# VHH binders against Imidazole glycerol phosphate synthase subunit hisH (hisH), part 9

Target 1, 214 residues: Imidazole glycerol phosphate synthase subunit hisH (hisH), of Cyanidium caldarium (Red alga) (q9tlq8)
Amino acid sequence: MKNIGIINCGMGNLHSVSNAISNIGFNPVIINASKDLVSFACSALVLPGVGSFDLAIDRLEKKNLIEPVKLWIQEDRPFVGICLGLQLLFEGSDEGSKPGLKIFNGYVSQFKHSLVKKVPHMGWNKLYFNRFNTIDNLVPHYFHYDLQPWAYFVHSYYIEPKDCYTFNTTSLTFYGKQKIVSSISYNNILATQFHPEKSGLFGLFILKRFLSSY
Below, E stands for the ipSAE of ESMFold2; O stands for the ipSAE of OpenDDE; V2 stands for 0.75 times the mean of E and O plus 0.25 times the DockQ between their complexes.

## First folded at step 1 (VHH)

Design n13 (framework vhh_h_nbbcii10_fgla; at its last look DockQ between E and O 0.01; V2 from the best seeds 0.00; counts 0 for: pae E 8.5 > 2, unsure alone 61.2 < 65, grease 24.3 > 24.2, SAP .678 > .668, placed apart)
Fold by OpenDDE, look of step 2:
Structure n13 (fold): chain B 214 residues (1-214), chain A 122 residues (1-122)
Amino acid sequence: as target 1 above (214 residues)
Amino acid sequence: QVQLVESGGGLVQPGGSLRLSCAASGFTFSDTYSYALGWFRQAPGQGLEAVAAISWSGGSTYYADSVKGRFTISRDNSKNTLYLQMNSLRAEDTAVYYCAAVDYGEYFLDYWGQGTLVTVSS
């Protein structure tokens, strides 16, 4: 059974992500240091999170995981970013002042009160999949425009990429009048603004298909 | 801004005892939300294992079969602290122990600490 490393930022999703990973037939292991990646022989990494951008960066720094994570991604090893994990892939956030991982160009922006009724965006919402920019064999064709599956969201910020060519937008979601990128894929990276671990069978399916592809 | 901070880990001989503490901040154990508080552990080379949990009301507890009769989970709401009393420790109890708070209420969120290492060795 393959070990899946769950990066511990200490601010959420570990339990639910662990359960999800276990449910889909993998072995979840918590990653607190670079050595854990080797000792557990992780096949993939998951960066989950709900909460403060700066706090997450700070904790990753304290654990000396910033460079190892970047190297992991650079080496084309499978990586999953969930919610804050997606946001951390970018250059920075309106939520804080610390730099992100800078895997992708762009920033994380807060919702505008003029466009949304309530912050955070919390609960189930529809996904609009891009038929042409999906992870290969990850999202079945029937999950595209035909079904418009729902996913679970908990976030107060959203990504604003500067260069859309650096990744594939897999899905979009509308919150109020704000269009948000709800998931992206790029080579070895799957990143979702929604929480697949909390998104029922669909979420589990997405995780399983991605992790099983490596 | 929720934080969980584990403490109390260390080196202990087989048969010894340790008491782990988890100080919670950013939320209160007397909150309107329903939390499940618990301890997890990860032994070297092994996956995450649930050790013990306590319901929001404190009326229900869960223990892994491997720790039943030896470990006791408790909480002090006045101190906003979760405890794990570990007696009759064995070598197989060696692991990093994590405190977790799971909100099954409105937000459906979970929080984890950084862990504390428990080493049982002669």
Scores: ipSAE 0.018, ipTM 0.299, lowest interface PAE 6.6, mean pLDDT 83
Fold by ESMFold2, look of step 2:
Structure n13 (fold): chain B 214 residues (1-214), chain A 122 residues (1-122)
Amino acid sequence: as target 1 above (214 residues)
Amino acid sequence: QVQLVESGGGLVQPGGSLRLSCAASGFTFSDTYSYALGWFRQAPGQGLEAVAAISWSGGSTYYADSVKGRFTISRDNSKNTLYLQMNSLRAEDTAVYYCAAVDYGEYFLDYWGQGTLVTVSS
């Protein structure tokens, strides 16, 4: 049974993510310090999160996990970002002033009420997969062709589609007049704005496919 | 209406080169932000494979692993035309090649050309 490290920032549905990892046949272990990455011999790392960008960065700093997580990603080791964990991969956020992990160029934006009826974006919404992308890691082929799966969202900040990562963007979602990045894949990174641990069989399926590849 | 018309297919020997062209009408590459353009192919008895794609600004490209290093996608905004330069062709590259556009502003709407046949054989 492979150990999957779940980073504990004190936020982000730790029990739900652990349960999802267990249900798909892996052993979830909680990462509170950099030594846990080595002592548990984790095969993959999951960064969950809901809530504040700056608070998550602060807690990672306090646990001395910023540089170990950056090194994990730089070494092309399997990594999953969920909701806030996707957003932390960018340079920063309109939500706060602290720098992100800077894996991707760009900033996380706040929804504007001129484009969106309600904030947060909460509930089930459709995914539209990028047909020019390698998406086999996210979704089995029978989900690719004629299905627009639904996933569960709860977030007040979003990543706007940009030309420089169009083909790393694996899915988009529309909320009001705002187009958002709902998932990305780059090297051995899978990151989603939605919560796969709360997205039924579809969510478990993409996690299992990704984690079973390593 | 968006139209995509492929040309440049034909018969070529293994190791040879071809350049495919896709003339677009009904939208302008330089005046639209919502499209990504690319090439798909379908070999006899096989499913559709994404070959190469380019974002509107050219800031991102995609290549299938089977063609990396051999194929190059490019475009000419003044001619509203997408190109696929195919070098070091192999028998396995034999397929009908389709030009396609994805409209990110309209919920991933797909537009397809009629296809152009590329045959790689001795």
Scores: ipSAE 0.012, ipTM 0.457, lowest interface PAE 8.5, mean pLDDT 82
Fold by ESMFold2-Fast, scan of step 1:
Structure n13 (fold): chain B 214 residues (1-214), chain A 122 residues (1-122)
Amino acid sequence: as target 1 above (214 residues)
Amino acid sequence: QVQLVESGGGLVQPGGSLRLSCAASGFTFSDTYSYALGWFRQAPGQGLEAVAAISWSGGSTYYADSVKGRFTISRDNSKNTLYLQMNSLRAEDTAVYYCAAVDYGEYFLDYWGQGTLVTVSS
């Protein structure tokens, strides 16, 4: 059984992500310090979380995990970002002062009440997939598997990539008048704004397909 | 009014090369910031497969694992033309190749050419 490291940035969701990883046939291990990355010999890392961008960065800094995570990604090792974990890959939050991991160019913005009926964006919503970039990790649900392209969201912030229309963007969703980048795939990175661990069989399937590739 | 017209298909032996061209009209590459351009193919009796794509800026490219290292996508904004250079062709590359433009800003709304047949056989 392969070890999948789940990074504890103190922002929640560890239990549901650990359960999802176990359910799809992997061994979840909690990463609280850089030494855990060496000790557990992980095949992939998952960065989950909900809530504040700056607080998560501060907590990762205090655990000395910023540079080890960046190095993991730079070495092209498999990485999954979930919700806040997707957001932390960007340059920073428009409201905050802490720099993100800066893996991707762009910033995290708060929803404007003028464009959306309610904040947070909460509930199931339909995914619109990029046909040029679905082949790598989300393709089976179009061709081989009758999965619903709906996912569960709960967030008050969304990413604004510097170029939203690159092949890195694998799916979009729409909330009110706001277009939302709902997932990114780049090299060995899968990052989702939605919660695959809360998105039924579809969410579990994409996690399993991604992690089984390594 | 958006039209994509492919050319350059034909018969080639295994190990050979072909260059496909896609002439776009009804829009210009430099004016389509939300568009990605690319190639799909459909082999006889098979489903549609994404082959290669290039972003609006030209700064990002995608290749299917089956063609990575053998095919190269490029664009020429002055000619409003997309290219696919196909090297080291294999029998399994035999397919109708479609040029496509995908609008990332509008639900990935797509525009397609009529297709050009590539046959790799001896």
Scores: ipSAE 0.076, ipTM 0.499, lowest interface PAE 5.5, mean pLDDT 83
ESMFold2 (binder alone), look of step 2: mean pLDDT 78; pTM 0.799

Design n14 (framework vhh_h_nbbcii10_fgla)
Fold by ESMFold2-Fast, scan of step 1:
Structure n14 (fold): chain B 214 residues (1-214), chain A 127 residues (1-127)
Amino acid sequence: as target 1 above (214 residues)
Amino acid sequence: QVQLVESGGGLVQPGGSLRLSCAASGFTYSYDSSYALGWFRQAPGQGLEAVAAISGSGGSTYYADSVKGRFTISRDNSKNTLYLQMNSLRAEDTAVYYCAAESFYELLTSGDEYDYWGQGTLVTVSS
């Protein structure tokens, strides 16, 4: 049974993510400090979380996890970002002062009431996958719109990538007049704005398919 | 700002052939790595219909069931040009044909999601 490290950035969702990892056939281990990355032989890391970008960066800094996580990603080791975990991969938040992990170019922006009726974006919504760039067999590239999956969202901020075209697989989701990037795949990274651990069988399918590849 | 200009439309007899071209300019990113391209059509009094799409590399294509086996989409990245070869044309293929580009490699059935559109070129299939 492979160990999957779940990074505790103090921003919640550890229990639901841990349960999802167990349900798909892996052993979840909680990473509270850099020493835990050495102690546990993890096949992949998962960074979950909800809430404030800057607060999460601050907490990761205090736990000395910023550089170890960046090194893990730079070594092309498998990594999953969930919700806030996706956002932290970018340069920073437009409303914040702390730099992100800077794995990808772009920023995290707040929803504008002129484009959406309610904030947060909360509930089930459709995923439109890139059918031309589906690597890792996450989603078949012959996928039809009438078979499109739904996933669960709860967020007030969204990513604005500068170099979205460099990603291997992406999905889009439409909320009001706002087009959002709901997931990205790049090398050995899968990152989702939605919560696969709360998105039924499809969410578990994506997570299992990605983690089973390593 | 990306601009798309269609050409090649006109009157053609049933069973005939026609080739549409779409010349693209004003890119923020590389034409062959950043833009999925597609053809949409709107028949008189009807809604917008997706016809065909092609990936940046040209390696992946999509066709609507109504045109499979008759139409071929292709692109020439050295010329920043998209093509639609239309064979065995039928009266029901009469429509304004639009070239569309989006920066996400996604073919959506609604026009709301596409970033850039041409002005359209009319194809009339009639004897």
Scores: ipSAE 0.000, ipTM 0.183, lowest interface PAE 13.6, mean pLDDT 79

Design n15 (framework vhh_h_nbbcii10_fgla)
Fold by ESMFold2-Fast, scan of step 1:
Structure n15 (fold): chain B 214 residues (1-214), chain A 126 residues (1-126)
Amino acid sequence: as target 1 above (214 residues)
Amino acid sequence: QVQLVESGGGLVQPGGSLRLSCAASGFTFSSDYSYALGWFRQAPGQGLEAVAAIDSSGGSTYYADSVKGRFTISRDNSKNTLYLQMNSLRAEDTAVYYCAAGWEYSYTLPDEYDYWGQGTLVTVSS
């Protein structure tokens, strides 16, 4: 059974992610320090979290995990970002002062009440996969043009990538008048704004497909 | 400012073909957050009907049941132009055709489109 490292940045959601990883046939291991990455010989890393961008960066810095995570990604090793974990891959937050991991160009922005009626975006919503840069193993084989997957969201901030065509695959989700990039894939990275661990069989299938590829 | 300008409408005989074009200015189809684009029509005495729509990648399209297999929507991002190829035209296709652009994905709901052209008349008659 392969070890999947779940990074503990102190921002929550570890229990549901650990359970999802177990349910799809992998061994979840909690990463509290860079030494754990060596000790557990992880096949992939998952960065979950909810809440504040700057607080998560601060906590990762205090745990000395910023550079090991960047190196993991630079070495093209499998990586999953969930919710806040997706956001941390970008340059920074519009309301924050701390730089992100800067894996991708762009910023994290807060929803505007002129475009959406309620904040947070909370609940189930539809995903539309961009077929311009499709990665077969990240899109379910049973997904057809008229079949729309639904996923669970809870967030007050969303990513604004500089160039979406950089990514191999993206999904889009629409909340009021706001277009949200709800997932991205690039090389061995999968990152989702939604919570696959809370998104039923669809979410578990996406995680299983990605992790089974390694 | 965003502007959409339709062209290519006119009188055509039943069974004929027409190609409508929609030229966009004030934004580009090649932007990172490309607009969803669609064609709507309004026949005499009727409300707006969704005809066809295409997403930013060109990978997902919608067609109304009444036109499926006869009409083809396409986009040329290098020319900043949307097309509707209409084949096997019928008298029931007579309508004013509107090009529309929206940031939110919705194939069938006019209220989800933020920008509209002025319309071009298509008349299918002997």
Scores: ipSAE 0.000, ipTM 0.129, lowest interface PAE 15.6, mean pLDDT 81

Design n16 (framework vhh_h_nbbcii10_fgla)
Fold by ESMFold2-Fast, scan of step 1:
Structure n16 (fold): chain B 214 residues (1-214), chain A 125 residues (1-125)
Amino acid sequence: as target 1 above (214 residues)
Amino acid sequence: QVQLVESGGGLVQPGGSLRLSCAASGFTFSYGDSYALGWFRQAPGQGLEAVAAISGSGGSTYYADSVKGRFTISRDNSKNTLYLQMNSLRAEDTAVYYCATQEYFYGSWLEFDYWGQGTLVTVSS
């Protein structure tokens, strides 16, 4: 059974992500320190989380996980970012002061009540896949049949499509008058603003397809 | 009004080269990063495949793995024309090639703003 490391940044959601990974046929292991990356011989890392960008960065820094995670990604080893985990890959938050992992250029923005009726964006919503940069190998059924999948979201911060490199963006989602980056695929990175562990069979399917490739 | 017209297709031998052109009329190519211009192809008996794309600013390009290193996408703003330079052509490159525009760079192929009529490329000896 392959070990999948789940990074504990102290921002919650470890239990549901761990259960999802176990249910799709892998062995979840919790990464609390850099030594755990060596001890568990992980095939992939998952960075989940909900809530504050700056708080998550602070907690990763206190655990000495910032540099080990960056090196994992720089070595093109398989990486999954979920919700806050997608956001942490960017340079920072427009409302914060802490630098992110800086894997991608751009900044995390907060929803404006002038563009959306309610914050957070909570519930099921459509994914619009980018035909030029697709996760077709992960979701061939939906892509080939022109179906638009739905996924579960719960977030107050988002990545604006104009602030993300165009060909890294795999899907967009519309919330009110705001467009958001809902997934990114680049090299051995899969990052989602939605929660695949809460997105039914679709979410479990893409997570399983990605992790099974390694 | 808005029209995209492809040209440059034809019969070519394996290992040969062709340059496809897509002339736009009724609008000027957008320079925004939320806008894309691209090439798609449909081979006999196959679905529509994205081949290459270039952002409205020209700062970003995409290539399908099957054509990386062989095809080059470019644009000429003075002629309002998109190009696809195809080198080292193979029998499996035989397809009808379409140019298309897409604002905001999202959606399935059915969500693209404008499509050309297509130009046939046949690679055979």
Scores: ipSAE 0.013, ipTM 0.372, lowest interface PAE 7.4, mean pLDDT 81

Design o01 (framework vhh_4orz_3)
Fold by ESMFold2-Fast, scan of step 1:
Structure o01 (fold): chain B 214 residues (1-214), chain A 118 residues (1-118)
Amino acid sequence: as target 1 above (214 residues)
Amino acid sequence: EVQLVESGGGLVQAGGSLRLFCAASGFTFSSYAMAWLRQAPGKRREWVALISSGGSTDYADSVKDRFTISRDNAKNTVSLQMNSLKPEDTAIYFCAAEYFWGDTYDYWGQGTQVTVSS
């Protein structure tokens, strides 16, 4: 059974993510410090979280996990970002002062009340795919023609990529008049705005398909 | 060169129907998601309907059950069937194509005017 490291940035969702990882046949291990990465010999890292961008960066800094996570990604080792974990891969939040991990170009922006009825975007919503180059490897093949994939969202901020050619945008989701990038992939990175650990069998399959590739 | 050319716009009475067409050339149409957006005088451009490269569709709440988007990859066309038209549907309708997602579409048409009389 392979070890999948779940980074504890103090922003929640550890229990549901740990359960999802167990359910798909892996051993979840909680990463509280860089020494845990060495001790548990993790095959992949998962960065979950909900809430404030700047607070998450502060907590990762205090745990001395910023540089180990950046090095993990730079070494092309498998990485999953969930919700806040997706957002932290970007340069920063428009309303914040702290730099993100800066893996990808672009910022995290708050929903505009002129474009959406209420904040947060909370509930089940549809995923739209415009290419098979990355999505064919992540989405169950039978979903492409038979089913419209649904996923669970809860967020008040969304990513605004500057250069979409630095990664593959895997899915879009529409909320009110706002278009949302709901998942991305690049090399050995999968990052989702939705919560696969809360998205039923579809969410579990996405995690299993990605993690089983390593 | 890349072109998106809209057609089918015009004047129609409330409760009537129109079908918009968008003819695409100069790119691999089947690989792109296609969308219809509209802009009424003095208002922001708003999204109306989307069809993915695989044929999955979605609609703005204001047009659900009234509008139907479809595509024909053999002819490089996307169409929007508009039923039960309301005066509030009056706008310039734009066809757009998207390959790499962001806040912008990769390719845009020039638009076609739809006017719904009460």
Scores: ipSAE 0.000, ipTM 0.158, lowest interface PAE 12.4, mean pLDDT 81

Design o02 (framework vhh_4orz_3)
Fold by ESMFold2-Fast, scan of step 1:
Structure o02 (fold): chain B 214 residues (1-214), chain A 121 residues (1-121)
Amino acid sequence: as target 1 above (214 residues)
Amino acid sequence: EVQLVESGGGLVQAGGSLRLFCAASGFTFSDYAMAWLRQAPGKRREWVALIYSGGSTDYADSVKDRFTISRDNAKNTVSLQMNSLKPEDTAIYFCATDYELWSGYYTFDYWGQGTQVTVSS
């Protein structure tokens, strides 16, 4: 059984992510400090979380996990970012002043009430995949062709497609009049704004396929 | 608002060359990546070449070392130089941008009319 490291940045969602990893046939291990990355010999890292960008960065910094996580990604080792974990890969957030991991260029934006009826964006929503099919290996062809997958979202901040000037943005969703980056696939990174651990069979399937490739 | 107009296609013999052009308007061209894609009858669309806003490039394995993508930010154009053409390069070629791809992504597949390239044996 492969060890999958789940980074504890104190921002919640560890239990549901740990359960999902276990249910799809892997051994979840909680990463509380950089020494745990060596001790557990992880095949992949997962960075989950909900809530404040700045608080998460502060907590990762205090645990001395910023540089080890950046090095993990720079060495092209498998990495999954979920919700806040996707957002932390960017330069920063409109809500604060702390720099992100700066893996991707751009900033996390707050929803505007002029474009959306309610905040947060909460519930199931349809995914629209990039026509370059960057994530085709992680999603069955029949989902792209015959069916549209739906995923579960709960967030007040988002990444706009214009802030990702690359064809590596894997999927979008629409909330009111707002376009939202719903997933990114780049090198050995899978990052999702939705919660695959809460997105039924589809969410579990993409996690299993990604993690099984390493 | 956004317009992409492809040109330069035609009939050419195997081993020949063609240069395709895409004229862009309605957006801040220099800020966006530009791509060439192609579609042969009965086949899926495939990307061919990509040029980032900073000028770096990527190519599909099938065209690497034969095709060259370039851009002219002063004229809002992207071009594709195609050398050593093969019959399997026969397709309609489309110009696309990050901006337009995402704007029409979910329901409307608009990349312009494309330009037909036919390579005879």
Scores: ipSAE 0.006, ipTM 0.208, lowest interface PAE 12.2, mean pLDDT 79

Design o03 (framework vhh_4orz_3)
Fold by ESMFold2-Fast, scan of step 1:
Structure o03 (fold): chain B 214 residues (1-214), chain A 120 residues (1-120)
Amino acid sequence: as target 1 above (214 residues)
Amino acid sequence: EVQLVESGGGLVQAGGSLRLFCAASGSIFSIYAMAWLRQAPGKRREWVALITSGGSTDYADSVKDRFTISRDNAKNTVSLQMNSLKPEDTAIYFCAAGEYYPDWSTYDYWGQGTQVTVSS
C-alpha cells in the first residue's frame, strides 16, 4: 500500500481527505513536519485546506514546510492541491501580504458582489474541460454523456482563468457572472478548487487515477 | 496561418431563427475550446456560448434555452443555432478559439465577425 502524505497546515478538511485516500486504496499519513516526509517515504503529497491564504502560509512557515513542499514540486514529485491548496500554488492573495509557493503566476482574488449573488460559492457546480484536459481520461463514459461532471465547492476566493494562459488548465466553472479555474493539471500536479473528497464518485475516481499513476 | 471564418448572419424578424457557422483552417480545431461572442453598437464584447474540445457547453444567461452551440470536428466547424431571436440580440457575432475560456486575455484566434440584425 503506498503512503500518501497529507500536509497538516491546521486549515481543516484533513479527516475527509484522509478518509477519501483510505477509501481509494492508499495509506494516508499526516505530515506535521519535514522529518515526516523522510520517515513515511511518501509516494505523493496532498495539501488540503480551507480559509485564509496568509494564515496557511504562516502555519506552513512555522512548521518549516514551505521549502520542503516547494522542493517536492520542483523535483516533479506527485502533488495534489485541494481548495486552499490550489490557491497556495500561486504568487499570493490580492488581500494578503504573504507570498505563496509561487509555482504558478498570478494572484488569488476575492469574489465581487457585482458579479456573484452570494459569497461563498457553496454547493455543486459544473466543470468545463479545456483542450489539455487530463481529467477527461479519468471519467468513464457511462458516468455522464457530455463530459460534464459536477463537483462540490465552498470558497470565497478564486483564480482567474487568464492567470493560467501559459500552462495547462484542466477545467473552469461559472459562478454567477464570474468564471473561475476549477482544476489544474500541470506536470505531476493535480490541483482542484473543488473538494474531490466531497464530490462523490467523480472526486474519488479522479484522486484514485492520479495517485495510481505513481 | 489559422483562420476562423463566420457565416450565416443576416436580417431576421423577432421570434425568428438563424444558424451561424464558423469554419476553421488548420489542425488546431479539435484541441481548442470554441466560442461565440457578440458586440452590439456602443457596447463591449459579450460572451454568448462556448463548447470545449470534449463537447461540454455553457451559455450566457441572456441566451440560455434559446441558443445551442455545437461542433463537428470532422468538418472543422462550430455552429450556433439561435432561436426565438429578440431585437436585443442584434450584434456582430464573433467566432473565437482558445485554450479554455474565450475572453480578451485568453483567445488564441478570432474570426472577423458576422452581422446579425433582428428587427422588431
Scores: ipSAE 0.000, ipTM 0.162, lowest interface PAE 14.5, mean pLDDT 80

Design o04 (framework vhh_4orz_3)
Fold by ESMFold2-Fast, scan of step 1:
Structure o04 (fold): chain B 214 residues (1-214), chain A 120 residues (1-120)
Amino acid sequence: as target 1 above (214 residues)
Amino acid sequence: EVQLVESGGGLVQAGGSLRLFCAASGFTFSSYDMAWLRQAPGKRREWVALISSGGSTDYADSVKDRFTISRDNAKNTVSLQMNSLKPEDTAIYFCAKVYEYGSDFYMDVWGQGTQVTVSS
């Protein structure tokens, strides 16, 4: 059974992510410190979380996990970012003071009430994959028949990538008049704004397909 | 409410031609790029042709020089002229509303499609 490291940045969602990883046939291990990465010999890392960008960065820094996570990604080792975990890959929050992991160029912005009726974006919504990148990289053949799978969202902030064309695969989601980049893939990174662990069989199949390739 | 209704499919012999139509409603048609996609039995959907709001076109290599996409903004329609059809073109064809975000295109399928069957 392969070990999948789940990074504890103190921002929650560990239990549901651990359960999803177990459900799809892997051994979830909680990463509280850099030594745990060596101790558990993880095949992939998952960075989950909900809430504040700056608070998450502060907590990761206090745990000495910022540089180990950046090094993991720089070594092109498999990495999954979920919700806040996707956001932390960017340069920072538009109104925040803490730098992100700076894996990708761009910032995290709060929804504007002029474009959306309610914050947070909460509930099931459609994913639209671009014409250049098929869902083959993210889902089993069974789901290739549907270009518009649905996933579960709960967030008040969204990413604004500077260079979308650098990604191998992206999906878009519409909330009111706001366009949201709902997932990205780049080399051995999969990062989603939605919660695959809460998105039914589709979400589990995305995780299983990605993690089974390593 | 967005609606896209495909029509024009049918059975045709290899080397033949068909013209597909898509009737659009519920959005400002002239402001959006439109595309055609297809899905063969047991296979994933693949993109076939794209036409921008400004009229520029792009095609998948498999159909280049055989298919022509066009649009009529006054009638809110997009069409696909298919020439020199091959058995490999057998699929359900869908039209899609296209969203541009940066350099990427995202395709929104609403209809049930129209079946094209090419016999040998």
Scores: ipSAE 0.011, ipTM 0.387, lowest interface PAE 9.1, mean pLDDT 84

